VH-VL binders against 7-cyano-7-deazaguanine synthase (queC). Designs and how they scored, part 44

Target 1, 227 residues: 7-cyano-7-deazaguanine synthase (queC), of Persephonella marina (c0qst3)
Amino acid sequence: MKQSSSIIILVSGGMDSAALLWLAKKEFDKVYAVSFDYGQKHRVELDFAKKLTEEAGVEEHFIAEVPHLKGIKGSALTDRSVEIPSEEYPEGPPVTTVPMRNLNFLSIAASFADIYEIENIGIGVHSVDSPYPDCRAEFVSAAEAAINASSVMVAKKKNRITVYTPFLGMTKTDVLRIGLELGVPYEKTYSCYRGTIPPCGECATCRQRIEAFRSVGLEDPWFKKER
Short names: E, the ipSAE of ESMFold2; O, the ipSAE of OpenDDE; V2, 0.75 times the mean of E and O plus 0.25 times the DockQ between their complexes.

## First folded at step 23 (VH-VL; framework fv_ucenprubart)

Design j6 (from z5 with light chain E31S; at its last look DockQ between E and O 0.05; V2 from the best seeds 0.00; counts 0 for: pae O 9.4 > 2, placed apart)
Fold by OpenDDE, look of step 23:
Structure j6 (fold): chain C 227 residues (1-227), chain A 124 residues (1-124), chain B 108 residues (1-108)
Amino acid sequence: as target 1 above (227 residues)
Amino acid sequence: QVQLVQSGAEVKKPGASVKVSCKASGYTFTSGYYMAWVRQAPGQGLEWMGFINPSGGSTWYAQKFQGRVTMTRDTSTSTVYMELSSLRSEDTAVYYCARGLYDWEGSHTPFDYWGQGTLVTVSS
Amino acid sequence: EIVLTQSPDFQSVTPKEKVTITCQASQSIGSYLLWYQQKPDQSPKLLIKYASQSFSGVPSRFSGSGSGTDFTLTINSLEAEDAATYYCQQYWRLPPWTFGGGTKVEIK
């Protein structure tokens, strides 16, 4: 049953955000989307985000430029001098970490939410024990609090902005299952951190994606190989 | 020996639901294998309905059956179920379960073994 | 969805003759094509996987070839027991994994 409410979804073009987008379309009346250009090597994901949002049918898709993140050194995602490793995520913060990325993203999304009077912000964080601090439940709670405390809409209307995290506590495979049930066109998603076409298949996100598909008895559409 | 044994023939009225079972044996039910359902109307070709991964219960349904078909599994009995609701005369068919293989290379080889089929007749 | 077109729909063949069945895909599917045999009142049986790999127990007279969009099932010397309907199926990337319309082979 759809809620008579609006939501703005953080959409990257990846498989998780795609699932989130389709879920939001199912559960919310009006869906907005925001994607970010922050100098990421896999900027090509924005093209996928555009296609996904178009196919899903969102009210509006915002592309937010985040140039200050381009200046962040040391991250494999934004620093061209740092290679994206061909390995799985370690227990600690990986080199692919962009410091406070999601906090920035949520803040930007909240700006749109505030001016468009959207009461929900959707983000596809799913791992409780994520190596990324800004993907954890504690972060979400803190971010939501900050957003509400800073919102003009909230102050005037005495309403609340909710950070919608339907995949919190779920595995990537779980999220994939949900997306499959919803009919997410995963062939139109992109998750590779290297930004290559086709995806490299070696970075952590590629590997995780491939494994997720395998877990549900499917082959990643990007990595279908001829025999 | 791999065996898929399906439930017996069903006769249903339009609007009713039918639930067909497929019991698997001769292999590890939840390891590297999936179960698909394919139906065949009398004198017609094969039609893919969807599949379920017994491990975790993930499903994918053909668009034609979205909203009417539900595939489930019972790992304790190595049984997969296909339920089709809102039956129509056009749903009269032999329904097959078929095992799919997921190989180490990440590729599917669907439908290497088939059940004996279950005739579902929908008539007033 | 990917459409598979089989040809011919029907074929009557004398024993020991060569039978050729074609399957054409609406788009490239690499080698992700299956061939099945279905005899009357029986379940389909897998013959060929990955376009050209014979399944276990399949007689050597059965062979598959092709890649991309055009595929062929060949029975080198038709046996009486080969009277059946043959189906191709693609399993390229994501579902639906569609079937061809079938080719019925009868013995003269």
Scores: ipSAE 0.011, ipTM 0.540, lowest interface PAE 9.4, mean pLDDT 89
Fold by ESMFold2, look of step 23:
Structure j6 (fold): chain C 227 residues (1-227), chain A 124 residues (1-124), chain B 108 residues (1-108)
Amino acid sequence: as target 1 above (227 residues)
Amino acid sequence: QVQLVQSGAEVKKPGASVKVSCKASGYTFTSGYYMAWVRQAPGQGLEWMGFINPSGGSTWYAQKFQGRVTMTRDTSTSTVYMELSSLRSEDTAVYYCARGLYDWEGSHTPFDYWGQGTLVTVSS
Amino acid sequence: EIVLTQSPDFQSVTPKEKVTITCQASQSIGSYLLWYQQKPDQSPKLLIKYASQSFSGVPSRFSGSGSGTDFTLTINSLEAEDAATYYCQQYWRLPPWTFGGGTKVEIK
């Protein structure tokens, strides 16, 4: 008999989704995961996601393909002719923006939730002022409304699907502190948008995670210096 | 032409440390190619120790060497270094640097060019 | 981790004869396999990449075949300079990218 709470979480292999995964294992009885292959230059993140979900002990880890996002022109993440910048663009969405990425991802995760009768969908968005529009609170609220309006499970059972966003309103450093307390193996997380192994250390996401570790008095496991 | 030139042979006592250098030329040092270190004990096969990305200096060490190995680079001289501490007689080996490129989708190789090797002898 | 088993460990071969070396992976690695030649006191030299693709400057007598778990390096007509130890290496996805134990080839 299945009377326990369940969640499906979006796992990218990065720091935030890893923290969400460890938090979810503590707060929910059954944890499922989904990761996405959308042709990103840094597809190696999928192997890190797999390692994380295996270590955390999820019920099942789905890899969903999103072929319509593959090779989209103008995004540094999917268009090989566009260079991954060393810094974020000073205005508007960064060149690393993949159109409607989290909307696509949440929709697919919601399909799994609907079929498997999972009432919670977790996404590791944080910071109210994220440069990516689909990482903001107003997006999450709209997505949750659309999911509930279209869910067959909700219509039949008259329950609710909750988009679980425990890090919303937090800084990168706040999320890191939570993950450290939970025992997240950050050496097994991957953030580099360039897809290099080991990580490049120069792209915006590499720099952001390095600074987050420094702000709590630690070295990023990938970028330790000799004493 | 890509070339990797390593420092000369060394003789060490048990418990000491050794630092081997590998100077790269013929390509852009920080272009995304990693530098790996592989060792070979006398009469034995090849053993991967870890690698470093000269862009940013990130590292990944083989489990066997965690806590004993440190890899660094100097972008101004296009040189990587491998330091192995707490040496034992079984660390006697030739140490090679080798560059490579990760490719999820393609046929690029992990180790395409190798240094000449550096003999490290640990004797009691 | 992925274990590569080479066979044989050693063979002594008459010049101009065919040499066959095998490498078996403990799990499928697609075609992500390399072959190296190492002569005494020298660093390894890449011969074959992606299981069957010759590296630049490699004599045509060297060829590779196989996919999945079973791979073969062939030297169709052994020359004196081919006396060496040969290693396979896999590069499937994430490290560790392990090596086979080696096959020493000597001239009879």
Scores: ipSAE 0.445, ipTM 0.760, lowest interface PAE 2.9, mean pLDDT 87
ESMFold2 (binder alone), look of step 23: mean pLDDT 89; pTM 0.897

